# VH-VL binders against Methylated protein MJ0556, part 18

Target 1, 173 residues: Methylated protein MJ0556, of Methanocaldococcus jannaschii (q57976)
Amino acid sequence: SKFVKLHLVRTLNKYKELQKIRVKDVMISGDVIITTPEKTIKEIFDEMIKHNISGMPVVDDRGVMIGFITLREIRKYMTSHPYLNVGEVMLKNPPYTTADEDIITAFEKMIESNKKLDQLPVINTKYPEKILGKLEGIIFMEDIIKLLYENIIKELKTLVSFYNHNTEIKIKY
Short names: E, the ipSAE of ESMFold2; O, the ipSAE of OpenDDE; V2, 0.75 times the mean of E and O plus 0.25 times the DockQ between their complexes.

## First folded at step 5 (VH-VL; framework fv_ecleralimab)

Design m39 (from v5 with heavy chain W103F; at its last look DockQ between E and O 0.45; V2 from the best seeds 0.00; counts 0 for: pae E 10.1 > 2)
Fold by OpenDDE, look of step 6:
Structure m39 (fold): chain C 173 residues (1-173), chain A 122 residues (1-122), chain B 107 residues (1-107)
Amino acid sequence: as target 1 above (173 residues)
Amino acid sequence: EVQLVESGGGLVKPGGSLRLSCAASGFTFSDAYMHWVRQAPGKGLEWVGHIKSKTEGGTTDYAAPVKGRFTISRDDSKNTLYLQMNSLKTEDTAVYYCTRGYFSEYGDFDYWGQGTLVTVSS
Amino acid sequence: SYELTQPLSVSVALGQTARITCSGDNIGDKYVHWYQQKPGQAPVLVIYQDSERPSGIPERFSGSNSGNTATLTISRAQAGDEADYYCQAWDSSTDVVFGGGTKLTVL
């Protein structure tokens, strides 16, 4: 129908608009809570609880990110090995984004593989493909989802509503 | 304390071969990008080549002037970097430094050995 | 091949500011590192990633990089700063590249 086509085009346009939004427009900039590889997971767990965060970049002596530790990983080992070093548990090749990357790509990186990250460190680097620069911020999945909801999900709901109104088979959402 | 100590330098005739060694200590050698850099007498620094860590594939690359003649290798069990130099030329005369690269091939050289002199002369 | 160009020599009066340039096509898109070398010694890293200082390097040393020129700046020059300085970067055509070096003389 004309209605469906119109809303489909609108949804696609909204998606394209989202692709124009850069990580730097959404990320939290400033002081990022970081840790070092020699810390124990117990120490880091306490820190995460204290700051109500679920992940933390691991940096070297230059402040360059060398890994990422998640609350999920910490929980796996906390009971049995609370004094393991962060360096032993951290993601050694963590996913990351840059300020100029679009938020859709950043979102995709978060959901890729089995890492199930709800945040990505934002790295300032001239060689994003190979060398990690310094941290300049963090981007959270919830902020991206909010943008997705406001721009795309609303359109989808309209389409679903139309479908349900005009068909016998109902879609639940 | 990080230390890099080169050895194996000396006098060799053109067409000859020589093997340099670099003994590393004070850091996890197996994780390090390692480079060779040389300096001819009274001249500037010249990159010779590098070898990546095993985790990065252990691949090597060389400067055009030495490609096909020089081979870089490493023995992580001995914390030692090697430079096999074949078909040596007079223009290969230089002090040869081993150096550690930071993080990747794009990184800086944060630690250097004192160098070993290679003289190629008839 | 990619080349980095440095002046052969730079002179600076004691206590004044020295600037050593390193020129290359679109060098601003690359990280530039700087090394100091004194006679009979191995090079020492003094600036990495354009403007970062290793531990132990005085704040008098600073770096910048934009466009086609990277610059090492040495403020309040001291006699001990007299040395050769080399810039270094990476390029896909040549891999690691060094500049020709600049001899800094402190007058």
Scores: ipSAE 0.723, ipTM 0.876, lowest interface PAE 0.8, mean pLDDT 93
Fold by ESMFold2, look of step 6:
Structure m39 (fold): chain C 173 residues (1-173), chain A 122 residues (1-122), chain B 107 residues (1-107)
Amino acid sequence: as target 1 above (173 residues)
Amino acid sequence: EVQLVESGGGLVKPGGSLRLSCAASGFTFSDAYMHWVRQAPGKGLEWVGHIKSKTEGGTTDYAAPVKGRFTISRDDSKNTLYLQMNSLKTEDTAVYYCTRGYFSEYGDFDYWGQGTLVTVSS
Amino acid sequence: SYELTQPLSVSVALGQTARITCSGDNIGDKYVHWYQQKPGQAPVLVIYQDSERPSGIPERFSGSNSGNTATLTISRAQAGDEADYYCQAWDSSTDVVFGGGTKLTVL
């Protein structure tokens, strides 16, 4: 049917357009809430609650990212070791992205992580792969999901509605 | 407060040996890439070599003029960097600085010691 | 071997802008760091990763890097800026490389 063919082509074209969107077009680049390795996990837990955030880049005095700390790691140690320093519990090799990377690749990094992150730090990496570089921003899974919903899931729901209208078999999504 | 303090410099005849030490405090030494940089009197800065963090294998590399004669080592239990200098030449006369590359074998040396003078003269 | 070239000296009038260059093949593809050294003192990092300032370095220090030239810029030069300045990069053939140094004189 022509309706199904047109919506499949439209869905594929929207996916191709999503692949062209870059991290720098979606990231937060100003006023990123950061921390330092010498702060205690108790201090940053309070700061995360205050700002309603679940993770923070850890930077040195030059603004170079040296790690990433999440509420998940903090909660593991808060009961027994609330005064551990951020440097002792942070992820030293966190997943990261760059400003010119496409948002689909960034999203895949978030879901592939053994720690599962709802955000990625955006860093500048002139040096070899192992060193972290200057923090340029942060990108949130929520913002990528909004784009996916607007462009892909909405089209798929339209196709499922058409299928359910024209068949006795229902598809769940 | 990060501090690096070199010691062990002095007067040595050509062909002799010296061992320099660098005591570190105020940071997690075992995570750091540590370097030696020297400066001949009245001259510019010259990189001598580095030792990687223990977690990155603790391997060393050296500038060509000192390769085979100088050995960098570290004792993470004492927060101490060492430079063993053998077969010293008059060209090795310099102030020797220890410095931190902060997660980097590539530079951006953010903390430096005061330096220790090595004089190689007959 | 990879080399970095700096002018031997640069003079600037008090309150004016000084520019110190660091030349190297494709240096724009590398991070460049800058150090200030006053007589009898250890070097101090003043610019890292081309253009970033460590805490405590005045905003009148700035840097740029493109093509074959990195530049340290000191606006509104003060007498206290009189020092030797070194650029530094890394290359796979040579490891850590310093420029020869530039003596900045504030007139």
Scores: ipSAE 0.007, ipTM 0.525, lowest interface PAE 10.1, mean pLDDT 85
Fold by ESMFold2-Fast, scan of step 5:
Structure m39 (fold): chain C 173 residues (1-173), chain A 122 residues (1-122), chain B 107 residues (1-107)
Amino acid sequence: as target 1 above (173 residues)
Amino acid sequence: EVQLVESGGGLVKPGGSLRLSCAASGFTFSDAYMHWVRQAPGKGLEWVGHIKSKTEGGTTDYAAPVKGRFTISRDDSKNTLYLQMNSLKTEDTAVYYCTRGYFSEYGDFDYWGQGTLVTVSS
Amino acid sequence: SYELTQPLSVSVALGQTARITCSGDNIGDKYVHWYQQKPGQAPVLVIYQDSERPSGIPERFSGSNSGNTATLTISRAQAGDEADYYCQAWDSSTDVVFGGGTKLTVL
C-alpha cells in the first residue's frame, strides 16, 4: 500500500540521517570520570559503585588514555588482591572511537567487543588505527539506544500500529 | 626518575663491528618503545631504528642507511637496550643516543641518554 | 622518501617572539614533536603532539601544525633559548624523520 511505502521511505530516511550523526553530537565531553594507573583497584571499585558506573578511562599525566578499567576486570582480583594497581589490571588495548565516527559504528564496536563494554572512550588522534591521542569524551551505549528508539523503533511501531488497527477495523466491519 | 645511560662507543675501523648498550631505570622498561637516534659531528639528528615493547611483540624497524647492518635488541630482565653495529662505514661516525618512545608508534622521544660517540676511521 | 625542511637559522631579539617552521607534504595530518639541543648536551623534548608541553617547559613555548607547515613559537625569547631546534614526525608506523635543524640566535 501507499501508506506502507510512505512509512518505509520515512524509516529509511531516518536511518540515513542517523548514519550522519557523529559521536561528537552524542558524547559526554568535559568532566569525564577518569582514573590513573597508580591507584588501587579497591579505590576504583569503591568509586565505581558510589557513582554507578561500570568503567573508566585510565589516563597518564599527559591526559592520554593508556587503558580502560572495567568493573568486570576489577571483580576478578578484588577478593584476593585488592591493592593491585589499576595499571596492572586495566585493558591496555581497549576499543575506542573518535569524535567524527558515526554512532552506528561506535555502537557496533561496543556490542562486538569481547569485553562487552557499556561505553567507549572518545580519543582525539590523527591516527585512528592507534590509541595514541588525548581523551576528549565518553559515549554511552544507553544514549545511542535512546536515539535509535526515537528515530527508528518509534517509526516502526507506528507502522505496526497502523497495520494492527486497520486489521481490527476490517474484522469489526 | 627516568634515566638512560649509553656505553660501548669508541674508535673502530671501517668494516668493523661494535655493540652499544643502554641501561634504563626509573620506569617499566618492558612496556616501553625504545629508539636509537644518531648525530654526526656538526650535523642534525637521524633516526636509526626502534624496538617495540614486549607487550607489542618486541619487533624492530630500521632506517634505510642501516638496514641489514644494524640490529636492535632488548633484555627486559636487565632493563637494557642494545645496538649491534656491523660492517661499519665512515658515514656511521656519530654520537648515538638511546631514547624512550612515548607510548607507541607516532609518539615523541620523551627521554634521551647523554649519548656515546662512535668514530669509524682508519 | 618523506622530508622535513627547516630554515638553517633564525634570529630573534631578546624579549621578542621567534617562529621556527617545519615544512612537509601534508604535515598537518601527522603529529609533530620538537626538540631543543644546546651545545654538548642531549636533545630535550619541548613540544609533543603539535602543541603540548612536557612538564617543566615554560608556557613561552607553543606549537601549531596545519596543512604543509608546523611552527614552534617561542614568546618573550631569553638568552637561554639559544639552541638548535629539530622537528620530528613519523612518515609511517615504521619510519621516523627529523628536520635538518634550526639554530636560534637571541640577539
Scores: ipSAE 0.630, ipTM 0.817, lowest interface PAE 1.2, mean pLDDT 89
ESMFold2 (binder alone), look of step 6: mean pLDDT 93; pTM 0.953

Design m42 (from v5 with heavy chain S104G; also named q5; at its last look DockQ between E and O 0.67; V2 from the best seeds 0.00; counts 0 for: pae E 2.7 > 2)
Fold by ESMFold2, look of step 12:
Structure m42 (fold): chain C 173 residues (1-173), chain A 122 residues (1-122), chain B 107 residues (1-107)
Amino acid sequence: as target 1 above (173 residues)
Amino acid sequence: EVQLVESGGGLVKPGGSLRLSCAASGFTFSDAYMHWVRQAPGKGLEWVGHIKSKTEGGTTDYAAPVKGRFTISRDDSKNTLYLQMNSLKTEDTAVYYCTRGYWGEYGDFDYWGQGTLVTVSS
Amino acid sequence: SYELTQPLSVSVALGQTARITCSGDNIGDKYVHWYQQKPGQAPVLVIYQDSERPSGIPERFSGSNSGNTATLTISRAQAGDEADYYCQAWDSSTDVVFGGGTKLTVL
């Protein structure tokens, strides 16, 4: 149990360190693929295929995020109504994060909101209960998962390997 | 091209009533929060109240000095904002502007009408 | 109720930089917008969200907001910049709040 307690403390410390990583340190802030509410879902489908992406922020003429459109929303209408405007089908209250938020909280928002979100828009806002800010970037679930793997999953694999063999690692105290 | 045009200002006695109108064009009026802001002669800007968009329930809020006396309404079929002013006082004398709240109730106020003068005096 | 305080007047020499302040408790936690008003005219938005310029506003207009003070800065002041300037914010206790206004005089 001494060995197990030590590795649990190490895992906790690595988790604490991971919580210090901010969204802005991981997000994509340049060349974010965006759309506007006046575009058709057919045009957006073409852009999603071209760029191999499953979602886009929807912005107005000031660059303020007013919605988010996903491949899921587009697929609902592509056969019957391919010329609907983005503004008509977009998520108007999408989940979002901020540049100063930690990546664990951002990851939890992705997991807890809608199972189809593999990304969050990053916005700058002083009114966090509303979408009232400029789009600053996009953070992808895959980039967070890579950090979780490098910092936590590898440690857990070490614990499992040790548990299965009991003699692989000796730790000095 | 966004345009806001106020009308209905004039002279009225204390205790009287007056109805202001604001004709809007160049944007989807029913999606906009609309505000009234007034300016007494030689004084600064003072917020009067707002009405929310139809999609947000169309409810109103007012500054304390006008609560219970002024009523804001809208007719989305005519793209028109109204201010019904009852129990008018001399301190209500001002130029009244209609304006659009880009961020709803928070401002900023990106478009303003030319204003209409209301004078309350005996 | 929440209040915004501006100086009554500010003077600036032609071609120099003018700074107009807007003070309020924790104003840095709010978005501040600025309006220019010339005599007999409606206000015109010149800065929104602390530091953003609307289309058509010269780059010499800028804004900042931190702590208890927001500032409108006008570089290379021109005679046409003479006007009244108002700051505006929102607060849950008072709703929309305007500052009292600042008369800018270009000397």
Scores: ipSAE 0.357, ipTM 0.735, lowest interface PAE 2.7, mean pLDDT 88
Fold by ESMFold2-Fast, scan of step 5:
Structure m42 (fold): chain C 173 residues (1-173), chain A 122 residues (1-122), chain B 107 residues (1-107)
Amino acid sequence: as target 1 above (173 residues)
Amino acid sequence: EVQLVESGGGLVKPGGSLRLSCAASGFTFSDAYMHWVRQAPGKGLEWVGHIKSKTEGGTTDYAAPVKGRFTISRDDSKNTLYLQMNSLKTEDTAVYYCTRGYWGEYGDFDYWGQGTLVTVSS
Amino acid sequence: SYELTQPLSVSVALGQTARITCSGDNIGDKYVHWYQQKPGQAPVLVIYQDSERPSGIPERFSGSNSGNTATLTISRAQAGDEADYYCQAWDSSTDVVFGGGTKLTVL
């Protein structure tokens, strides 16, 4: 139908536009709240609560990310072992993204990690496969989901509603 | 403090063999990429090869001039790096440095040993 | 094979700025590291990842890297800066290359 064809074209065009969006267009740049492996999980828990954040990159003395620590992991140990070091609890070899990576690939990294990450650190590196670089920012899953909703899901809901309405009419008649 | 101490250098005849050792301390040796770099008398630095960390499988790579003749190995229980040199040529005469690679591939060599002299001469 | 080219020697007067270049095809796409070597001593890292200084290296040392040329800059040169300087990069994940070295003379 004319309606379906028009909305298919619109959906495809919106998806193509979405594929052009880079992490740098969406990320929060500037000062990223970070921690070091020697700090205790109690100290980091207090900081996360104070700043309303659920995760922090863990960096070495050069500022290179060596891990990622989340409220989820901290909560497992806080009651019994509040003085464990961040380095003992952190996710080693955490997923990350770069400023020029597309947001769909970044989103897939978060989903496929199976670590229930709310965000990905963004690093400036000449070698995208290596964490050799400085932290440039953070990209939140929520911000990517909002873009997916506006550009894809909202349009698909319109198409599905149309299909369901027409299918119901055909079944009744 | 990070320390790297090379040993095993000396005089050897062309076609001979020699094994160098590098004793490491002050860091978690098993997590480190380790390299051998050499310097012929009065000449520049030349990469010999590397061995990846234990977690990366401990695989090795070599510069073309030494490939097939030299073997790099590590003993993480002893914090020691080795370079087995076979079929030595006069062109292999150099001070051999043990170096620690920062963060693996594409990283710098942040610590260097004092070097050990290998002289290949008839 | 990939080659890094440095001038054989550079002279600088006390208190002035020395610049040592390292040229390579599209070197700006690679991280460049710089090492200082004094006679009879092992090399010492002075700049990593193009422009970063290790702990203990004075701020007089700086670096840049773009296009086909990386540069080590030593401002307010001191007699103790007299040494050979080497640039270094990775050609691939399995091959390391060094420049030929530059002898810095402080006049």
Scores: ipSAE 0.590, ipTM 0.808, lowest interface PAE 1.4, mean pLDDT 89
Fold by OpenDDE, look of step 12:
Structure m42 (fold): chain C 173 residues (1-173), chain A 122 residues (1-122), chain B 107 residues (1-107)
Amino acid sequence: as target 1 above (173 residues)
Amino acid sequence: EVQLVESGGGLVKPGGSLRLSCAASGFTFSDAYMHWVRQAPGKGLEWVGHIKSKTEGGTTDYAAPVKGRFTISRDDSKNTLYLQMNSLKTEDTAVYYCTRGYWGEYGDFDYWGQGTLVTVSS
Amino acid sequence: SYELTQPLSVSVALGQTARITCSGDNIGDKYVHWYQQKPGQAPVLVIYQDSERPSGIPERFSGSNSGNTATLTISRAQAGDEADYYCQAWDSSTDVVFGGGTKLTVL
């Protein structure tokens, strides 16, 4: 539920170390799998399978993101209309992030999305409110989760250490 | 190939009205932000106004000097941009260009028409 | 109102580097675009988003933007580069704004 998701984000925000981590610290840049609107969904499907990804940013001739195509959407039309253009099927207003955004916010955007995205495009723009920015990279939920886990564990260890230092009864961790 | 062709320019008296058209081709017009830019004889470029795509709400905005007098509209079915100019003033004399805006309101004008001359004179 | 200021004219010797400035408050926080206009012709985009070059525009054309000044640089100036150059940006107060234009003369 949305409530649970929001609670999770709030909880994560309690960890100061997580607040310092930016998207640019986690994102993949330079080697992002992208597509263009004139490609067919069949072509893109093959690419997604090949690269084991569930979505691709759609960019124009300038490398500006104009949409996002998901495997889910492709599958809906693949059987009946395999030669539809990506531009016809893509999300035209997908969620996105910027390099300087914190990873918790990025994570929040992912989990709040009803599109079930496992990745978020990173847009390089002076106007973060504008989606039509140049694609800079992509951040994967898996990488965020891994990072969150690592940092939470560190925090937990710190807490346990503090506890053990101040009490007679020790916690084994 | 992207092409923008303005028409409708001419001589008009102060207080008069004129409607300019811009025929667009070579791109998906309905998705485009469109602008009007004018240039008085021997002067610099001056932004007149814009109209957003329907997807972006189709809203318009205008430069202060023309606000309330000029109206920008579009017919996506005809790939045509319009500029309705009312209450024309002598200072409105200029070549009027239609141009395609890239990347919304923050973006550049990547294609321009050749312009149409509007002369406001008594 | 937000304003962009350009020099009225810039001269450059053939084969040398011309620099045309566009000044505005915190212009570095904005994307600046540049247009070339030759007599009797429509403007042509030569630089967009501070430093990006459209297809067909020579590599001699480059742009930068920081602080309060954006700069169009034309290296190895050619006679054909003689034209008016306009910078353009967007501001919330005025929407689209053009500079006053700079006449580039190639000597």
Scores: ipSAE 0.626, ipTM 0.860, lowest interface PAE 1.0, mean pLDDT 92
ESMFold2 (binder alone), look of step 12: mean pLDDT 94; pTM 0.957

Design m44 (from v5 with heavy chain S104Y)
Fold by ESMFold2-Fast, scan of step 5:
Structure m44 (fold): chain C 173 residues (1-173), chain A 122 residues (1-122), chain B 107 residues (1-107)
Amino acid sequence: as target 1 above (173 residues)
Amino acid sequence: EVQLVESGGGLVKPGGSLRLSCAASGFTFSDAYMHWVRQAPGKGLEWVGHIKSKTEGGTTDYAAPVKGRFTISRDDSKNTLYLQMNSLKTEDTAVYYCTRGYWYEYGDFDYWGQGTLVTVSS
Amino acid sequence: SYELTQPLSVSVALGQTARITCSGDNIGDKYVHWYQQKPGQAPVLVIYQDSERPSGIPERFSGSNSGNTATLTISRAQAGDEADYYCQAWDSSTDVVFGGGTKLTVL
C-alpha cells in the first residue's frame, strides 16, 4: 500500500541519515569522568556510585587512554581485594571509537563486545587498531538508543500499528 | 627518576662480536617497550631494533642493515636490556643509545641513555 | 623504504621563529615525534604525537603534521635552542624511521 511504501521509504532514508551521524556529534567531550591506574578500586567504586556511572576511561599522565574500568570488573575483586589498583583490574584492550566514526559502528562495538560496556571511550588516534591516543570524550549507549528510537523504531511502530489495525478490520468482516 | 645507563662499548675488529648492556631504573622495566638507536660519528640517528614486553609477546624487530647479525634481548629480573652484535662491520661504528618506547607501537622514545661508543676498525 | 626528508640546516635570528620541516609520503597519516640533540649529548624528546609537548619543554616549541609535511616550530628562538633536530615516525609497527636531521643555528 501507499502508506506502507511511504513509511518504508522514510525508514530507509532515516537509517541512511543515521549512518552520516558521527560520534563527535553525540559524544560528551567536556568534564569526562576519568581515573588513573594508581587509584584503588575502592576509591573509584565510591566515585562511580556517586555519579551513577558504570565505567570510566583510565588515562595516564599524558591524557592517553590506557584502559577502561567497569563496575563488572570492580565487583569481581571488591570484597576480597578492595585496595587493588585500577591498573591491575582495568580492561587493557577495551573497545573504543574515534570522533569521525559513525554512531551505528560505535553502537555495534558496544553490543558485540563481550565486556558489556554501557559506554565507549572516544580517542584521538591515527592507528584505529591501537589504543594509542588521547581521550577526547565518551559516548553513551543510551544516547545512541534514543537516536535509534526517534529515527527508526518510531517509524517501524507506525507501520506495525497500521498492519495490526487492517488485520483487525479484516478479521471482523 | 628514570635512568638508562649503557655499557659494553669499545674497540673491536671487523668480524668480531660485542655485547652491550643497558641498566634501567626508575620505572617498571618489565612493562616497557625498549629500543636501540645508533649514531655514526657526525651522522644522524638510525634505529637498530626493538623488543616488546613479555605481555606484548616479547617480539623483536631489526633494521635491515643489522638483521641476522644483531640480537636484542632483555632480563626483566635484572632490569637490563642487551644488544648482542655479531659479524661487526666498520659501518657499525657508532654511539649506541638505549631508549624507552612510550606505549607499544607508534610511540615516541621518551627517555634516552647517554650512549656507549662502539668502534669497529682494523 | 620509507624516507623522512629534513633540510640539512636552518638559521633563525634571536627572538624570531624557526620552522623545521619533515617530509614524507602521507606523513600526516602517521604520528611524528621530534628530538633535540646538543653536541656530545643524548637526544631529548621535544614534541610527541605531532604537536604535544613533554613536561619541561617550553611552550615556544610546537608542532604540526598534515599531508606530506610535518613541521617543528620554535618561536622566540634562544641561543640555547642551537642543536640538531630529528623527526621520527613509524613506517609500520615493526619499522622506525628517522629524518636525516637539521642543524639549527641561532644568529
Scores: ipSAE 0.586, ipTM 0.812, lowest interface PAE 1.6, mean pLDDT 89

Design m60
Fold by ESMFold2-Fast, scan of step 5:
Formats: C-alpha cells, structure tokens, sequence
Structure m60 (fold): chain C 173 residues (1-173), chain A 123 residues (1-123), chain B 107 residues (1-107)
C-alpha cells in the first residue's frame, strides 16, 4: 500500500539523516563536569550525586583526558576506601569519540562497553589509537536515544499501529 | 619541581663501553615514559631511544644508529634511568640528555630535560 | 626514513614577529612540538601539540601545523629569544624525529 510504502521511505530517509549527524551536533561542550587524578573518590561520589551524573572525564593539568571515572567503579571501593585517589580507580583507557564521528558509531561504542556506559568523552586527537588530546566535550547516550525515538521509533510506532488496526480479525459472538 | 640529573659521561676509546645514569625527582617516575636524546658538538638533537612506563609494560625502542649496541633500563625503586652504551664509535660523541616524556606516552613531547652529560669517544 | 626540514637561520628585528618553519610530508597529520636551546643549556619545551603553550611560556609564542608545514611564531621578539629552535614529531610509536634546528638572531 501507498501508506506503508510512504512511511517506510520516510523512516529510511530519517535514518540516512541520522547517519549524517555528528557528535559535535549533540555533545555538551561547555561546563563539562571533570575531575583530576588527585581528588578522592568520596569527593567525586558526592559531586556525581549532586549533579545527577554517572561518570566524568579525568584530566591532567594540560586539560588532556587521562582516564574516565564512573559511579560503578567508585561503588566498588567507596565503603572500604573512600580516601583512594581518582587516579587509582579510574578507567585508564576508556572508550572515547571525536567531534566529527557520527552519532551511530558513538552509540555503538557505548553499547559495546559491556552495556554499562552512559556517555563518551569527546577528545581532539591526531592519534585515535592513543588518547593524546584535549577534552572537547561529552556525549550522553540518552541524547542519542532521544534522536532515535524522534526520528525512527515514533514513525515505526505510527506504522505498526495503523497496520494492527487494519489487520485485526473481528471475532463475532 | 621536576629535576633530572645525568651522570656517568667521560672519555672512552672506540669499542669501549659506558653506562649513563639519570636521577629523577619531583614526579611519579614509574608512570613516566623516559627518553635519551643526544647532541653531537655543534650539531642538532638526535633521539636515542625510550623506555615505556611500568604501567605500559616497560618496553624499549631505539633509533637505528644505536639499535643492538645501546640498552635503556630503569629502576623505579631508585627513580633512576640508565643507558648502557656498548661498542662505542666516534660518531657517538655527544652530550646525552635524559628527558621525561609527557604522561600518556607515545606521540607526546619531552617536557623536562636534564643538563646533559658529555660522552667523548676518541682514540 | 621521515625527515623534518628547518631553515638554518632566521633573523628578526627587536619587537617584530619571527616565523620558523618545519617542513615534512603530511606533517599536519602529526603532533609537532618545539624546543628552545640557548648556548650551553638544555632544551626547553616552548610549544607542544602544534599550538599549546606550557605553563611559564609567554603568550607571544604560538604555533600552527597544517599540510606539509608547521610554524613556530614569536611575536614582539626580545633579545632573550636568541636561541636554536628545534621541531620534533613522531614518525611512528617507536621512532622520534627532530628537525635540524634554526638559529634565531634578534636584530
């Protein structure tokens, strides 16, 4: 039918548009909440609770990302060793993205991280195999999911609803 | 305050051996990539080799002219870097600098340098 | 092997802008670092990662890197800037290359 065909074409076109969206179009670049390796995990735990975040980039004195600290890692040590430094607990080789990478690739990096990663740091680097660049921002999984919902899932939901209504078998008593 | 102090330089004959030391202070030595860079009298800087941080496995790499003759090692308990030079040639005559690689290792800069130690290879 | 080419010397008048170039094939794809060396002294890092300044280095030092040329720019040149300047890059994760050095003369 024309209706089904039109909505499939629209969904495909919206997916192609999503493939063109870059991390820089979605990321938070100003006021990124960061930490340094010398702070204690207790300080950072309190800060994460206060700001309702589950992770933050760890940067050195040059603003270069050297790791990533997550609430998940902090929880492992918080009760027994709240005095441990961020540098001792952080993920030293975290997944990351760049401003020009597409959001689908960024999303895949998050889900491939044992399905526990809520965000990716965005760095500027000439050597993607080695983290050696300044922190430019952070991109959240929830922002990508919102784009997926608005551009694909909503359209598919409409199509499925219409299809179910028109294919329903009427039971006559 | 980061400080690197080289020692062990001197006069040696071709074919001889010499060991240089670099005493480091003011930073966590075991986390640092360390390099040796040399400079022949009146000439430019030439990279000799590096040793990775303990965390990155402590592996070494060397410039082609010294590969097989020089060995870089470190003693993290003493915060000391070493350069063992064997089968020395007159072309090895230079001031040898100990340098710290920027934390994060590969592709980084050399942010601190020692004052250097002179090695003269002459008959 | 990979080579970085610098001019042997550059002259600049007091208060004027000096530009020291470092040329290499597709050097813009690599991070370039710059060192200042005065007679009888160890080198000092003045620019890292193409354009970043270490703490303590004056704002009049700046850098750029694109295509086949990296440039160290020294604005409002002072007598104390007289030195040899070296560019440096990594050819690979196991090989470091230095330029031949440029002697900067003020006045």
Amino acid sequence: as target 1 above (173 residues)
Amino acid sequence: EVQLVESGGGLVKPGGSLRLSCAASGFTFSDAYMHWVRQAPGKGLEWVGHIKSKTEGGTTDYAAPVKGRFTISRDDSKNTLYLQMNSLKTEDTAVYYCTRGYWSGEYGDFDYWGQGTLVTVSS
Amino acid sequence: SYELTQPLSVSVALGQTARITCSGDNIGDKYVHWYQQKPGQAPVLVIYQDSERPSGIPERFSGSNSGNTATLTISRAQAGDEADYYCQAWDSSTDVVFGGGTKLTVL
Scores: ipSAE 0.546, ipTM 0.785, lowest interface PAE 1.5, mean pLDDT 88

